# Designs tried in a protein design chat: VH-VL binders against o60602r691to836. Part 7

Target 1, 146 residues: o60602r691to836
Amino acid sequence: YKYDAYLCFSSKDFTWVQNALLKHLDTQYSDQNRFNLCFEERDFVPGENRIANIQDAIWNSRKIVCLVSRHFLRDGWCLEAFSYAQGRCLSDLNSALIMVVVGSLSQYQLMKHQSIRGFVQKQQYLRWPEDLQDVGWFLHKLSQQI
Short names: E, the ipSAE of ESMFold2; O, the ipSAE of OpenDDE; V2, 0.75 times the mean of E and O plus 0.25 times the DockQ between their complexes.

## First folded at step 1 (VH-VL)

Design r11 (framework fv_romlusevimab)
Fold by ESMFold2-Fast, scan of step 1:
Structure r11 (fold): chain C 146 residues (1-146), chain A 121 residues (1-121), chain B 108 residues (1-108)
Amino acid sequence: as target 1 above (146 residues)
Amino acid sequence: QVQLVQSGSELKKPGASVKVSCKASGYTFTSYAMNWVRQAPGQGLEWMGWINTNTGNPTYAQGFTGRFVFSLDTSVSTASLQISSLKAEDTAVYYCARDKYYFWSGPLDYWGQGTTVTVSS
Amino acid sequence: SYVLTQPPSVSVAPGKTARITCGGNNIGSKSVHWYQQKPGQAPVLVIYDDSDRPSGIPERFSGSNSGNTATLTISGVEAGDEADYYCQVWDSSSDHVVFGGGTKLTVL
């Protein structure tokens, strides 16, 4: 695989993702970090078809990590990427997709979206901690799954 | 309950210095960024910058470098704004406000009551 | 430097719907937050992340954000809604919080 993981998130969450995850996980932010990550803002090719970039990121990454916030749920491209990643998991018969719920989204709010409802019903997702003191532990847990 | 309580109003002469404090309670102070926002009389809200309460590192908006200093006293959960060499243009209400999303540039969910700084001769 | 544009004032009759706009280049790709400020008081967050309401904010407050315009909508307007309203985004290119100029809502 070209990348350890493709990190899929809404562009509206970029500042949060950069400070909370990328600076702690991505080798291009620090040589102490563990993973070669792919994300749209840095790694997608300008001027190329967005669908092609998303598909390339999904197929060239060992894992796909989706940061499901309220912005993600309102972003058609994010939902399409999630559906495409599920399709890869089914065709490859492996557990490549990691769903991380961010913010105070209730189970009811998550269940409204057909593309993610299966993951929600099976409780196959991680929830980002509300307490900052738990963030280090959570990053360690996420790292174990990548 | 989350509260941000600011120091009282200040009347200063041009060239003096002023220190505005913002005492936090009801949450873990070092887990959330503190922002500073200024509002001149009859004008809108103007973001001055923020301070990382965990590291002590400040970030200033372009117009607020030099004379403006953000600082912390974590032992008493207090953030402070110091303005040196006061000018009439510094007359404003100064607010502290908490970042809802820790240090990650979220909405400002709790605000202090504001501190009026008046610079007159 | 990123700029948010709001109308200086909006007037609305009690019980009607007020709409306050916030214009910005490609603002639909950003998260918009809205604050209410009454005279002599600190701002209060009334909408965050385009359309979410903090606890304690009435359901008649709603928000939307698409293209170049974000909108704060207040249905069934009450006299107590008279205030200044500010939109706000974070601008990634400058790493700065940007406020709109504010809109004075008058309930007549």
Scores: ipSAE 0.006, ipTM 0.564, lowest interface PAE 13.0, mean pLDDT 87

Design z01 (framework fv_ponezumab)
Fold by ESMFold2-Fast, scan of step 1:
Structure z01 (fold): chain C 146 residues (1-146), chain A 119 residues (1-119), chain B 112 residues (1-112)
Amino acid sequence: as target 1 above (146 residues)
Amino acid sequence: QVQLVQSGAEVKKPGASVKVSCKASGYTFTGYYIHWVRQAPGQGLEWMGRINPNSGGTKYAPRLQDRVTMTRDTSTSTVYMELSSLRSEDTAVYYCARDYSSGWYFDYWGQGTTVTVSS
Amino acid sequence: DVVMTQSPLSLPVTLGQPASISCKSSQSLVYSDGNTYLNWFQQRPGQSPRRLIYKVSNRDSGVPDRFSGSGSGTDFTLKISRVEAEDVGVYYCMQGTHWPYTFGQGTRLEIK
């Protein structure tokens, strides 16, 4: 694979993603980080079809990490990317899709969205920690799954 | 071969402090919380608090927060629980237990450390 | 604090007969992630507690199929389909949904 993981998130969450994840995981932010990550803001080709870029990112990455926030759930492209990644998981017969819930989204709120309901029903997601002291531990857990 | 091995029995006088250790092996020490749970003779289980070995962050039961301190040493994969201003009611077996997330699993337990507070 | 109430507190059972322990919480144990963090522990005489069930109904590795957990919201049950001599001990329910984490009073299982 070209990338260890594709990070799919709403552009409205970019500042949070950069500070919480990219600075600690992505090799281009620090040579001490472990993963060669792909995300839209840096790695998508300007002027190309957005859906083609999303599909290329999904097929060229070992894992797909979806950062599901309230903004993600209101972004049609994010939901489409999630659905496409689920299709790849079925095709590959492996656990390539990692769902991370960010913010104070309840089970009820998550269950309203058809694209993610299967993951929510099977409780196959990680939740970003409420306690800042748990962030390092969470990053270690996420790193084990990538 | 996950193991949590605790220090030996302690006998203390009222007003003293006790420090119990819990040494972890067979897994990534910083990947799991360690909780402390105690059990007075013939009584049930009481949660005391937990530590995140990666950050050193702690959460304590409200009624014990003024007297309990939890620390860790990542170089020896050991967690410590110190309880100060000991009272007779603190006589108990003290257990450490591993947890993948705060309060959610408690999948492996130490053998227990008996602490007796006698006047 | 969430109060966990077990019943019965003493449970004498004939070998081979089923046993059932109830656990009730003063608040819903459903966490914001949709999971219910209700666990069951067994403590045999002179031993450390051992987790039997986590998240209501999931058996821990090495736990016999005769143990099962069920329930939702505030009402939970641990069932042993056929009690064996090795099952003697105290059983505790525990909630990890609300801080501080709390245990039930314990149910002592005794063979008649």
Scores: ipSAE 0.000, ipTM 0.502, lowest interface PAE 15.1, mean pLDDT 84

Design z02 (framework fv_ponezumab)
Fold by ESMFold2-Fast, scan of step 1:
Order: structure tokens, then C-alpha cells, then sequence
Structure z02 (fold): chain C 146 residues (1-146), chain A 119 residues (1-119), chain B 112 residues (1-112)
């Protein structure tokens, strides 16, 4: 695989993702970091079809990490990327998709979204910690799944 | 209705240990952190530590780390805070408080437990 | 540890007039996620503290709109647009950005 993981998130969450995850996980932010990550803002090819970039990112990454926030659930491209990643998991019979719920979204709220409903029903997701003091532990746990 | 109900007042001698309980109800116990905060008579608030009821993981204030222990019992939705080697300076009202997701502030508090250390 | 400094420590106010409390931190409270974890609490005599404001400016449910929080970095303010008798108590700021969590000394609001 070209990338250890593709991070799929809403562009409206970029500042948070950069500060909370990329600076701590991505080798291009620090040589102390562990993973070669792919994300749209840096790694997509300008001027190329967006769906082609998403498909390339999914197929060239060992894992797909979806950061599911309220912004993510309102973004059609994010939901399509999630659906495509599920399709790859079914085709390869593997656990390539990692869902991370960000914010105070309840299971009831997540279940309202058809694109993620089946994944939510299996309870196969991590929740971003409520307490800042648990972020280090959570990043370790996420790292073990990548 | 969210409630945090604490155990009753304690009077202890210097050198003893005290164990205060905090029983949670009205919400999913494992979904929220429980913090402990104390307040000496006429003084301000001091954070003591917190526990994740889901994992049992704890974080303690450095000044108290060697004397404080926090535990939980998921079957009774109860958190415990034990403070050992008590001194007169530990005389305070001890509060448990719940931390709501992404607000990072204590949204519900117990009624408080008065602990008096005297000889 | 991050030191939280409140001023004034004693705040006598006439009913219906505005009140303002300052809170300053010894370090920036902006976390790596871009959020600022500064909270305000009210403690009425003989009662447990109650959270009024979280993340600088967000009011808790049930908190009257006469309460507002503002600020950035290291300087924060809690304002009450018109003080009522029920507002008597001690107000605390608290930071949750840096471990261990720390509180200000408290500001006692009294009606004249």
C-alpha cells in the first residue's frame, strides 16, 4: 500500500484534524510520527475528478479512517467515500474501514444516516475522547488499529 | 433525571484513611468521566483527579498522587475516592462531578461530603 | 501548573446594574485542536458549584442570557448584564487545557 491510512473528514473539520491528529500521527508533520497518511487537502491531485481521487486514496491505503462529525454527516462526498470504503471491505473481506465518531453524536443520531447505519449497528466504531487528558491514550489505541 | 449521590459526613483522626462514594443514576454510567474536587473551609476549589468508568483509567493531581486512589463498580454505578494518611489540611467538602462530552466542564455535581480531620 | 488569576476577589453590585469578572491564565489555553477550554462556575452559599459557561462563551442549558463569557488566549471575562438577587455567590474560572486542571481563586459577588 502507498499509504498506511486515508483520513476521510469534512473540510470544515480540517483545522481540528490537523491539530488533533495530523501533527501527532503523520510523518510529514514530524519525523517522530509513525504513519504515512493521505488526506484531501494535501494529497489529492488538483484538477482531477474528485471521485477518482477518493477512489485512488481508498485503494492505495491499508486502512480508511473516517472522522464522523456533524459536518461529515452533512457532506455528500464524505458519505459517498464511506460507502465506497464499505464496498472495498466487502470485496476484500477485510476490516479496512475504521470509523471514529467526533462530538456528542448519539447512536440514535448516527442510525438516522443510511450510508453508515449498517456499520453503526455492528458497533464497530471508536469515539473521540471527551476528556483532553485521554487523547494520548486514544491516539495509541487508534494507532494499533492502523 | 441525572443524579450523583454521595456518602455521608466523616470524622477521622490524623493518619487514617477515608473512602467517599458517589452513586450515579439517570444516565449511561460508562459514557461519562467522574472527577473529584475538594474545597477547604472558606477556600477555593481544588481538582483531585478523575476516573473513566468504562476503562477504570485514572488521572490524579500531582500533589495528591501518592495518597489518592479512585475506583468504580459498574454493577452499582458507583465511583469511590480514597484518601490516605490524612492531615488536618485535608479537612474539606469533597465533591464528585460528571464531565459531559466535548464541553470539558463539570455539568452535574454531587451534593458534597464533609470530611473533618481532627485529633 | 497553570495559574488562574481572578479579579476582583470581592464584587459588591447594586441590583439591576452590570457586573464583570476577569480571569487570566499564566499560559495560553488554546488546545492543539483549536478549542479553548475555559469554564465558569457559580457556587451559591451552602450549595455545590454549577457550571454556567463552557469553552469560553457557551451557556449551559437553563443559564439566563444575562450571563455571557468572552476572551481568548490568556484573558477571559464573565459578564452579567443586570444583576439579580439570585446571582449572589462565588464565581470560579477553570482551565481544562493543561493537566492538572486548575481553578481561579473565586470572586464573591454581593448585593449592596
Amino acid sequence: as target 1 above (146 residues)
Amino acid sequence: QVQLVQSGAEVKKPGASVKVSCKASGYTFTGYYIHWVRQAPGQGLEWMGRINPNSGGTKYAPRLQDRVTMTRDTSTSTVYMELSSLRSEDTAVYYCARDLRYSYGFDYWGQGTTVTVSS
Amino acid sequence: DVVMTQSPLSLPVTLGQPASISCKSSQSLVYSDGNTYLNWFQQRPGQSPRRLIYKVSNRDSGVPDRFSGSGSGTDFTLKISRVEAEDVGVYYCMQGTHWPYTFGQGTRLEIK
Scores: ipSAE 0.000, ipTM 0.498, lowest interface PAE 15.3, mean pLDDT 84

Design z03 (framework fv_ponezumab; at its last look DockQ between E and O 0.41; V2 from the best seeds 0.00; counts 0 for: pae E 7.1 > 2)
Fold by ESMFold2, look of step 2:
Structure z03 (fold): chain C 146 residues (1-146), chain A 121 residues (1-121), chain B 112 residues (1-112)
Amino acid sequence: as target 1 above (146 residues)
Amino acid sequence: QVQLVQSGAEVKKPGASVKVSCKASGYTFTSYYIHWVRQAPGQGLEWMGRINPSGGSTKYAPRLQDRVTMTRDTSTSTVYMELSSLRSEDTAVYYCARGEYYDSSGPFDYWGQGTTVTVSS
Amino acid sequence: DVVMTQSPLSLPVTLGQPASISCKSSQSLVYSDGNTYLNWFQQRPGQSPRRLIYKVSNRDSGVPDRFSGSGSGTDFTLKISRVEAEDVGVYYCMQGTHWPLTFGQGTRLEIK
């Protein structure tokens, strides 16, 4: 695989993702970081079809991490990417897709979106901590799953 | 436009309880935390706790955790703060405020108008 | 609890002149994500507090550019480049890095 993980998130969340995840996990942000990550703003090929870039990222990454926020759920591209990544997980019979819920979203709110409903029903997701005190533990837990 | 509208002033005796409401409008109620902050006469601000209205989870300041309860009603977009075993030191203006850490907006971007609670013997 | 200490507690200023308010925390406010969760609030007489600055130096929408925040670690400053009559009120710093959230004791800004 070219990447340890593809981070799938809404472009509206990029600043948050950079500060909360990329600076702590991605090797291009620090030599001390562990993972070679893929994300749209840095790694997509300019001028190429966006769907093709998403598909390439999903198939060239060992894991797919979907950061499911309110912005993610209002972005049809993000929901479609989630569905596509699920298809890879089933065809490969592996646990490549990691769903992370970010922000103030209940299980009831998440269940409204058919694309993610299967994961939500089975509670196959991590929740970004509600309090800052727990973030270090969460990043460790996420790193173990990648 | 974001608005937080609180219930009216209350006068209570020591030992009683008070329940203050905060009605949110102009945004998706379950998308932001609601915090409570109080201000005693002539004094500064004290954080009391917060509630996540989407799941109802709460976190309270350690000093108040034995006496404060926060709840919400998603059908009316309203948060409630109840403070029990009132003392004269609880006389203050009580504010609700909106906020979240994961978003670029940060905590306490919008405040309610305040509710005066007077505890007198 | 993290103690937030403001100085001065009372700040008379001449209209049109600069003003500066210091806020010091008893612990570093740098969080593990690299952000520093220090905020500044203004409370005009008879009104609710209003956020001016979040994460040290970011102005909220609608806050005049004469307000600026700076600092790092434990030492922070709110500056008003040219004080206007509408700036009268009490200013509070607040830290969001550590639980529980705590405020400074306030700085009363008055036109002299």
Scores: ipSAE 0.025, ipTM 0.651, lowest interface PAE 7.1, mean pLDDT 87
Fold by ESMFold2-Fast, scan of step 1:
Order: sequence, then structure tokens, then C-alpha cells
Structure z03 (fold): chain C 146 residues (1-146), chain A 121 residues (1-121), chain B 112 residues (1-112)
Amino acid sequence: as target 1 above (146 residues)
Amino acid sequence: QVQLVQSGAEVKKPGASVKVSCKASGYTFTSYYIHWVRQAPGQGLEWMGRINPSGGSTKYAPRLQDRVTMTRDTSTSTVYMELSSLRSEDTAVYYCARGEYYDSSGPFDYWGQGTTVTVSS
Amino acid sequence: DVVMTQSPLSLPVTLGQPASISCKSSQSLVYSDGNTYLNWFQQRPGQSPRRLIYKVSNRDSGVPDRFSGSGSGTDFTLKISRVEAEDVGVYYCMQGTHWPLTFGQGTRLEIK
């Protein structure tokens, strides 16, 4: 694969994602980091069809990590990317999709979105820690799944 | 418009329990934490704990962990804070405040008006 | 617990003059995500606290630009470039990096 993981998140969360994940996981931010990551703001081709960029990212990454915040749930492109990633997992019979819930989102709120309901119903998602003290352990756990 | 409205003043005897409510409106109740902060007369602010209204999970300050309980009712968008085994040093104004960690909505962006709790014999 | 120390505790200022409040933490407030969770609050007499600054230097909506926050690691400053009468009150710094959340003792800003 070209990338260890594709990070799918709402552009409204970019500053948080950069500080919380990219600076600690992505080799482009530090030689000490472990993973070659793909994300829209850096790696997508300007002027190309957005769905084509999403599809390319998904097929060229070993894992797809979706950061599901309240902003993600209001972003049609994020939900389409999640659906497309599920399609790839079904085609490959593989568990390439990692869902991470960020912030104070209820199971009821998550269940309102058809594209993610299967993961929510089976509780096949990780929750970003409520306490900052637990972030280091969580990043280690996430890294094990990538 | 975001609003947090708290219940009225309480006067309690030592050893009693008090339960203060905080009713949220103007936003999705389950999308933000609610924190409780108290202030004794003429003193500073003390964090008591928080609740995630989504799942009901709580985190309490170690000093208060054995006496404080936070709950919520999603049907009324209301958070409750109950403090048991009251002592005179629990006399304070109790505030609820909204917060989040992962984005620009950090802790304590909106506050309730406060509830005065007086513990006296 | 992380101890937050403010100075001065009492700050008499002349209207129109600048004011500065220091806040020091007993340990670094930089978290592993790279963010520094230091906030500043204002409490006017008889009112609930109001957040002025979050994550060191970001002003909340509606907060006048005469208020600014700065600092890093363990040393932080809140500055008011030109004090107005409505600025009278107690100012608190607060850290959100370490559990439990803790506040400074407060700085009372008074017009002299």
C-alpha cells in the first residue's frame, strides 16, 4: 500500500486532528513518527473530482481511520467516504475500517446515520478519551490497529 | 441561544444532602459535557466534576468523589448534582458550565447563573 | 494536583492604563496532542464567571480585542491593553490538561 492509513475527518476538525494525531503519528510531521498517512488537506489533488480522490485514498491505504465528530456527521463527503470504505471492506472481506468517535456523541445520535449504523450497533468503534491523561494509551492502542 | 438555568437556593443542615439541577437549552444536550464548579463565600473556584450527558459517564474531583453524584435526564435536557454528608465548608455558590475538549469549544464556554447552598445548624 | 499560582492577587489600575496578570503552573500544561489547555475567566461582582481566553491565546466570541493571552509551558500572561470601568472583577486562570481541573487563586482588578 502507498499509505499505512487514510485519515478521514471534517475540515472543521483539522486543527484538532493535526495536534492530536498527525504530529504524533505521521512521518511528514516528525521522523520519529511511525506511519505514512494520507489526508485530504495535504494529499488530495486540487481540481480533481473529490469522490475520485476519496476512492484513491481508500484503495491506496492499508487502513481507513474515520474520526467521527459532530462535524463529521454533518459532512456529506465524510459520510460518503465512510460508506465507500465499508464497500471496500466487504469486497476484500477485510477489517480495514477503523471508526473513532470524538466528543460527546450519544449512540442514539450515531444511529441516525445509515452509513455508520452497522459499526455503532455492533459497537465496533473506539472512543477518543474523555480525559487528556488517557490520550497516550489511546494513541498506542490505535497504532496497534493501524 | 445557549442557556443553562439552575434550580433555586437551598438551606440545609449538616449531614443532609442537596440536589441541584441545571437545565440546558439552545443546543444538542448530548453533544457537550456539563461540569460543576463551586465557589465558597469570598473564595476562588473549585472544579467538582463533570458528566457526559450522552452516556452518563462521570468524572469527579478526588476530594469529592465519595460524596458527589452527577446524573442527567435526556428527556428534559437536565443535569443533576447531588452532594451528600453536607458540612459547613460546603456552603458555596454551585455553577454548572458547558464544555468540550477536542475542538474550539473547550471547557466552560457557557455558565449557569449559580445556585447558593447554605449549610448551617 | 496541578497548582496554579496567580500574581498579583490584588491589581489596582488607573482607567485607560494597561494591566497584566501572571499565571504559573506547577507542571507543563502542554499535552501530548500539542495543545496547551490554559483558559482565562472573568468574574464581575455578583455574576457567573465568563470565559475570555481558551488555549492560551484564543479570544472567545464577543470578548474585546484589548484582552490578550500569551505564554507557554508553565508561564502564562493575561493582558488588558486599556482598562475600562466594566473590567472590574476577579480574573482566574484554569488548566484543563491534567486531571483534576484546577484554577488559580484569582486576581482582583480594582480601579485606583
Scores: ipSAE 0.194, ipTM 0.744, lowest interface PAE 4.6, mean pLDDT 88
Fold by OpenDDE, look of step 2:
Structure z03 (fold): chain C 146 residues (1-146), chain A 121 residues (1-121), chain B 112 residues (1-112)
Amino acid sequence: as target 1 above (146 residues)
Amino acid sequence: QVQLVQSGAEVKKPGASVKVSCKASGYTFTSYYIHWVRQAPGQGLEWMGRINPSGGSTKYAPRLQDRVTMTRDTSTSTVYMELSSLRSEDTAVYYCARGEYYDSSGPFDYWGQGTTVTVSS
Amino acid sequence: DVVMTQSPLSLPVTLGQPASISCKSSQSLVYSDGNTYLNWFQQRPGQSPRRLIYKVSNRDSGVPDRFSGSGSGTDFTLKISRVEAEDVGVYYCMQGTHWPLTFGQGTRLEIK
């Protein structure tokens, strides 16, 4: 695979994602980091079909990490990417999709979205910590799954 | 304007429980944690715990883990702190304070006026 | 628990003169995100605490510029360039990096 993980998130969450994850995980942000990540803002080909970019990212990454926030749920492209990621998982022997819920989203709220409902019901997913003090441990846990 | 208004003074016997309220206004209630901090007479500040009004999750100070319970009522934008098995050393002014919630400003930017709890025989 | 040690505990100051309060933590307050979650609070007599400084050196809105915070790692300082009568009270440092949150003992600032 070209990437360790495709990081799928809403563009509205970019600043947060950059500070919370990319700076700590992505090797292009620091030589001390471990993972070669793919994300839209940096790695998608300008002028190319967005769906094609998403699909390429999914299939060229060992894992897919979806950061499911309120913005994510309102973004049709994110939901589409999530569906494609699930599709890949069906074809693979291993579960390549890691779902991370960010913010105060309840199980009920997540289940309102058809594309996520099945995953939430049948698969385990991670929740981003509510407190700063727990983020370090969470990133470690996430890293182990990537 | 942001305001945290706490309930009135309490006088309790040892072994009893006390429940202090903190009503929030002037901002989106579920967008910030509420912390509780107490101060014994002539002493410093002690963090007791925090509650997330969105969902109701709590974090308590280990020292008080078994005696403190924090709850919230979203319909009234009110947070409650209940302390059980009261002792004389629990005599203090109890403060609620607004906390950070998924931002970088940090907690305790606004405080309640304080609630005096006296535990005496 | 992270121990926050303030010095001095009592600080008599002449009006118009500068004041300095030290706060030392038992371990580094630098978080993985690069920030240092050290706050300073002021508590005037008979009042609730008021946050003055957050993340070592950022003043809250309405805080006079005569207040300044500095430091790094485990050593922090709150400075008042020119003490005024309204500055009388107890000052606390607090760390928000580690569970549980902890405060310093407090420094009582008085006018000579």
Scores: ipSAE 0.178, ipTM 0.738, lowest interface PAE 2.5, mean pLDDT 92
ESMFold2 (binder alone), look of step 2: mean pLDDT 92; pTM 0.938

Design z04 (framework fv_ponezumab)
Fold by ESMFold2-Fast, scan of step 1:
Structure z04 (fold): chain C 146 residues (1-146), chain A 118 residues (1-118), chain B 112 residues (1-112)
Amino acid sequence: as target 1 above (146 residues)
Amino acid sequence: QVQLVQSGAEVKKPGASVKVSCKASGYTFTGYYIHWVRQAPGQGLEWMGRINPNSGGTKYAPRLQDRVTMTRDTSTSTVYMELSSLRSEDTAVYYCARVYGDYWFDPWGQGTTVTVSS
Amino acid sequence: DVVMTQSPLSLPVTLGQPASISCKSSQSLVYSDGNTYLNWFQQRPGQSPRRLIYKVSNRDSGVPDRFSGSGSGTDFTLKISRVEAEDVGVYYCMQGTHWPYTFGQGTRLEIK
């Protein structure tokens, strides 16, 4: 795989993702970080079909990490990327897709979306901690999944 | 540009075998399944099977399982579909298609006409 | 095998009028991941099939917004809000939920 993980998130969450995850996990932000990550803002090929870029990111990454926020749920491309990742999991019969819920989204709000409903029903997701003191533990847990 | 280009038309006698090729370009060949679908003259579409170009793993429609073989050559980014013991009802246009996630059928090859006649 | 039944098989439509095609599956198309793998394809005369709709209601890139898909479980519909001359062809529903994949028998859309 070219990447340890493809990190899929809404562009509206980029500043938060950069500060909360990329600076702590991505080797491009620090030589002390563990993972070679792929994400749209840096790694997608300019001028290429967006569908092609998403599919290439999914197939060239060992894991796909989707950061599901209220912005993610309103972004058609994020929902399609989640669906493409589910398709890869079905084809390969593996657990390559990691769903991380960000913010105070209720199970009811998550269940509204057909693309993610199966993961929600099976409780196959991680929640970003509300308490800042738990962030370190959460990043350790997420790192074990990648 | 993502493309699938198939081999030319074939005319075969009953009992013979035919091998159709599908050459991929413009994408990572091993990242997507290739499926084969055929269409008899004036009739609907019939799914034949699929191959994983990375592993070589195949899955065939039960009706065709004893006669169809799918293979690939990663060095030429080409998938092959061979159908043996040909019968007149095998006369059809044979299509290859790139597939992802059981729903993403894009692109399709241009089709290869196979005619089985005495 | 899952049987896909389309109706009508022949659909003559006046230009500018709406058209609707029904597709019924012999068993539920909801997969264990919560997705419904029901797709619609268009085949214009002499051409390869083209994907129009995937997973019930998602329009493919370049497909006009006059095409829409809906449905759930075993009953699905493809609608064209305003038929144009270029829409002539055969439309197929297809399920990818159960192996082997199966197609409906096709609906021929003709301008009358």
Scores: ipSAE 0.000, ipTM 0.506, lowest interface PAE 15.3, mean pLDDT 85

Design z05 (framework fv_ponezumab)
Fold by ESMFold2-Fast, scan of step 1:
Structure z05 (fold): chain C 146 residues (1-146), chain A 120 residues (1-120), chain B 112 residues (1-112)
Amino acid sequence: as target 1 above (146 residues)
Amino acid sequence: QVQLVQSGAEVKKPGASVKVSCKASGYTFTSYYIHWVRQAPGQGLEWMGRINPSGGSTKYAPRLQDRVTMTRDTSTSTVYMELSSLRSEDTAVYYCARDFWSGYYRFDYWGQGTTVTVSS
Amino acid sequence: DVVMTQSPLSLPVTLGQPASISCKSSQSLVYSDGNTYLNWFQQRPGQSPRRLIYKVSNRDSGVPDRFSGSGSGTDFTLKISRVEAEDVGVYYCMQGTHWPLTFGQGTRLEIK
């Protein structure tokens, strides 16, 4: 695969994602980091349509990590990317999709969305920790799944 | 049907250790934190610490960190809280409670409590 | 540690009348995610605590609508619009924003 993971998130979360995840995981932010990540703001081709870029990112990444926040759930492209990644998992018969819930989203709020409902029902997701002291453990756990 | 079932009452002498269990059922054990809270007779609630059953990571109340240890057994969906060097001030009802950082599941289910009496 | 201060500590109330409990924190309970992790619990005599309210104002499943929570920052209130006999017990506020987690002293609600 070209990338270890495609990191799918709402553009409205970019500043948080950069500080919380990219600076700690992505090799282009630090040579101490472990993963070659793909994300829209840096890696998508400006001249191509967005769906083609999303499809290319999903097919060229070993894992797809979706950061599901309130902004993500309100972004049609994020939900389409999630659905497309689920389709790839079914086609490849693998566990390529990693769902990470960010912020205080209840089970009821998550269950409202058809695209992610199956993951919520099966409890197949990680939650971003509310306490900064748990972030190190969380990043280690996420890294083990990538 | 979520349940947290705790072990039975304990009577200990000063200086001994006690290990209380909390068995979880009705949900995915590794998806929720378990906290321990105690209550001395006629007193309020005191938070002791929590464990994440997935990784085993713990956080303890600073005043208890030298004496408390929390562990879990994933195969039996059970969390343990061990308190050493017991004093008469440790006489209390000890509760386990389920938690999740999301706010929705925060302390939504509690065990029935385990009475620990320290006397001699 | 964040100190949680409840008032009153003893609350005698006439059946059917309203009751109000105050909870003040020594620090803001607003977390970096914009949420305020302030819970209210009820403990009936001889029973485990039961959560009534989470995140300031959200009622738990099965909690009657006569219970309501409000507040922001450092000042919070639990209100019972009309007290019933089954409401007798001790009420605790709890903050979950800062480690270690801390509880108020408790407010004992009694029927006059």
Scores: ipSAE 0.000, ipTM 0.499, lowest interface PAE 15.1, mean pLDDT 84

Design z06 (framework fv_ponezumab)
Fold by ESMFold2-Fast, scan of step 1:
Formats: structure tokens, C-alpha cells, sequence
Structure z06 (fold): chain C 146 residues (1-146), chain A 120 residues (1-120), chain B 112 residues (1-112)
């Protein structure tokens, strides 16, 4: 694979994702980091069809990590990317999709979205920690899944 | 039009309990934590604790942990803060405030405050 | 608990002049996620506090650009480039890195 993981998130979460995740996981931010990550803001080709870029990212990454925030759930392209990643997992019979819920989203709110409902119903997702003190531990756990 | 509207002023005797409410509107109630912060007359701000309205999970300041209880009612988008065994030093204005993603964007909107007076 | 120390406690300023408030923490506010959870609040007389700045230097929407935050680690500053009459009130720094959350003692800004 070209990338260890494709990190799919809403552009409205970029500042948070950069500080909470990219600076600690992505080799381009620090030589002490472990993963060669792909994300839209840096790695997508300008002027190319957005869905083509999303598809390329999904097929060229070992894992797909979706950061499901309230902004993600309001973004049609994020939901489309999630659905496409699920399709790849089903066709390859692989467990490549990692769903991370960010923020105080209730199970009821998550269940409103048909594209993610299966993961929610089976409780096949990680939650970003409620306490700052647990963030380091969570990053370690996420790293083990990538 | 985010609003946090608190219940009215209370006067209590030492040893009593007080329960203050904070009603949220203008946003999805379960998406934001609600914190409680108090301010004694002429003094600074003191954090008391927070509740996650989605889970009901609470965190309290260690010095208040044995006396404070926070609850919520999702059907009315209301958070409650109950403080027991009241002392004169509990006389303060009590504020609720919301926070997104634990402390990453803390206290962006505040209630108007509830004055609690503890007198003998 | 993390102790937050503000200086000065009282800050008389002339309209149109700059003002600066210091905030020092007893331990580093840099969290393991790389963020520094230092915030600044304004409380006008008789009103609820209002957030001005979060994560050291980010202004809330609607906060005038004359307010700026800076600092790192344990030393932080709130600056007002040109004080206006509406700025009268008490300013608090607050740390969200360590439980329990703690506030500075407050700095009272008064027009001279």
C-alpha cells in the first residue's frame, strides 16, 4: 500500500485533526511519528474529480480511519467516503475501516445516518476520550489498529 | 441563538441543599458538555464539575465531590446541579456553561447565573 | 491542583492605550495531544463571563482584533492593543489541560 492509512474527516475539523492526530501520527509532521498518512488537504490532486481522489485514497491505503464528528455527519462527501470504504471492505472481505467517534454524539444521533448505522448497531467503533488525560492512551490504541 | 437559561435566586439555611437548573436551547443538547462554575461575592471563578448530557457521565472538582451531584433530563434539555450540606462559604453566583469536545473549546456560552445565599 | 497566577491584580489604563495581563501556571499546560488548553475570559460588571480566547491565541468570533493571546508552556499573556471603555471588567485565565480546571484570581481593568 502507498499509505498506512487514509484519514477521512470534515474540513471543518482540520485544525483539531492536525493538532490532535497528524502532529502525533504522521511522519511528515515529525520523524518520530510512525505512519505515512493520506488526507485530503495535503494529498489530493487539485482539479481532479473529488470522488476519484477519495477512491484512490481508499484503494491505496492499508486502513481507512474515519473521524466521525457532528461536522462529518453533516458532510455528504464524508458519508459517501465512509460508504465507499465499507464497499471495499465487503468486496475484499477485509476489516480495513476504522470508525472513530469524536465529540459528544449520542448513539441516537449516530443511528440517524444510514451509511454508518451498521457500525453503530454492532458497536464497531472507537470513541475519542472524554478526558484529556486519556488522549495519549487513545492514540496508542488507535496506532495499534493502524 | 444558543441560550442557557438558569433558575431563579435561592436563599437557604446552613445544612440545607440547593438544586439549580440550566435549560439549553438553540443547539443539539447532547453534543455539548455542561459545566458548573461558581463565584463568591468579590471573588474569582471556581470550577465545580461537568456533565456529559449524552451519557450522564460526570466529573466533579475533588473538594466538592462529596457534596455535588449533576444530572440531566434530555426530554427538557435541562441540566441540574445539586449542592448539599450548605455552608456560608457556598454563598455565590452559580453559572452553567457549555463546552465542546471536553476542554478543547470550553465555556463558549454561559447562563445568566443563579445567586445562592446561605445565611443562618 | 494547577495554580494559575495573574498579574497585575488591578490594572488602571488610559483610554486608547495598550494593556497587558500576565498568567503563569504552576506546571506545563501542554497536553500530550500537542495542544495548550489556556483560555481567557472577560467578565463585565454584573454580567456572566464571556470567552475571548481559547487555546492560547484563538479569538472567538465577534471578539475584536485588538485582543490577542500569546505564550507557551507556563507563561501566557493577554494583550489589548488599544483599550476602549467597554473593556472595563475582570479578566481571567483558565487552564483546561489538567483536572480539575482552574482559573487565575482575576485582573480588574479600570479606566484611569
Amino acid sequence: as target 1 above (146 residues)
Amino acid sequence: QVQLVQSGAEVKKPGASVKVSCKASGYTFTDYYIHWVRQAPGQGLEWMGRINPNSGGTKYAPRLQDRVTMTRDTSTSTVYMELSSLRSEDTAVYYCARSLEYSSSPFDYWGQGTTVTVSS
Amino acid sequence: DVVMTQSPLSLPVTLGQPASISCKSSQSLVYSDGNTYLNWFQQRPGQSPRRLIYKVSNRDSGVPDRFSGSGSGTDFTLKISRVEAEDVGVYYCMQGTHWPYTFGQGTRLEIK
Scores: ipSAE 0.006, ipTM 0.538, lowest interface PAE 11.0, mean pLDDT 85

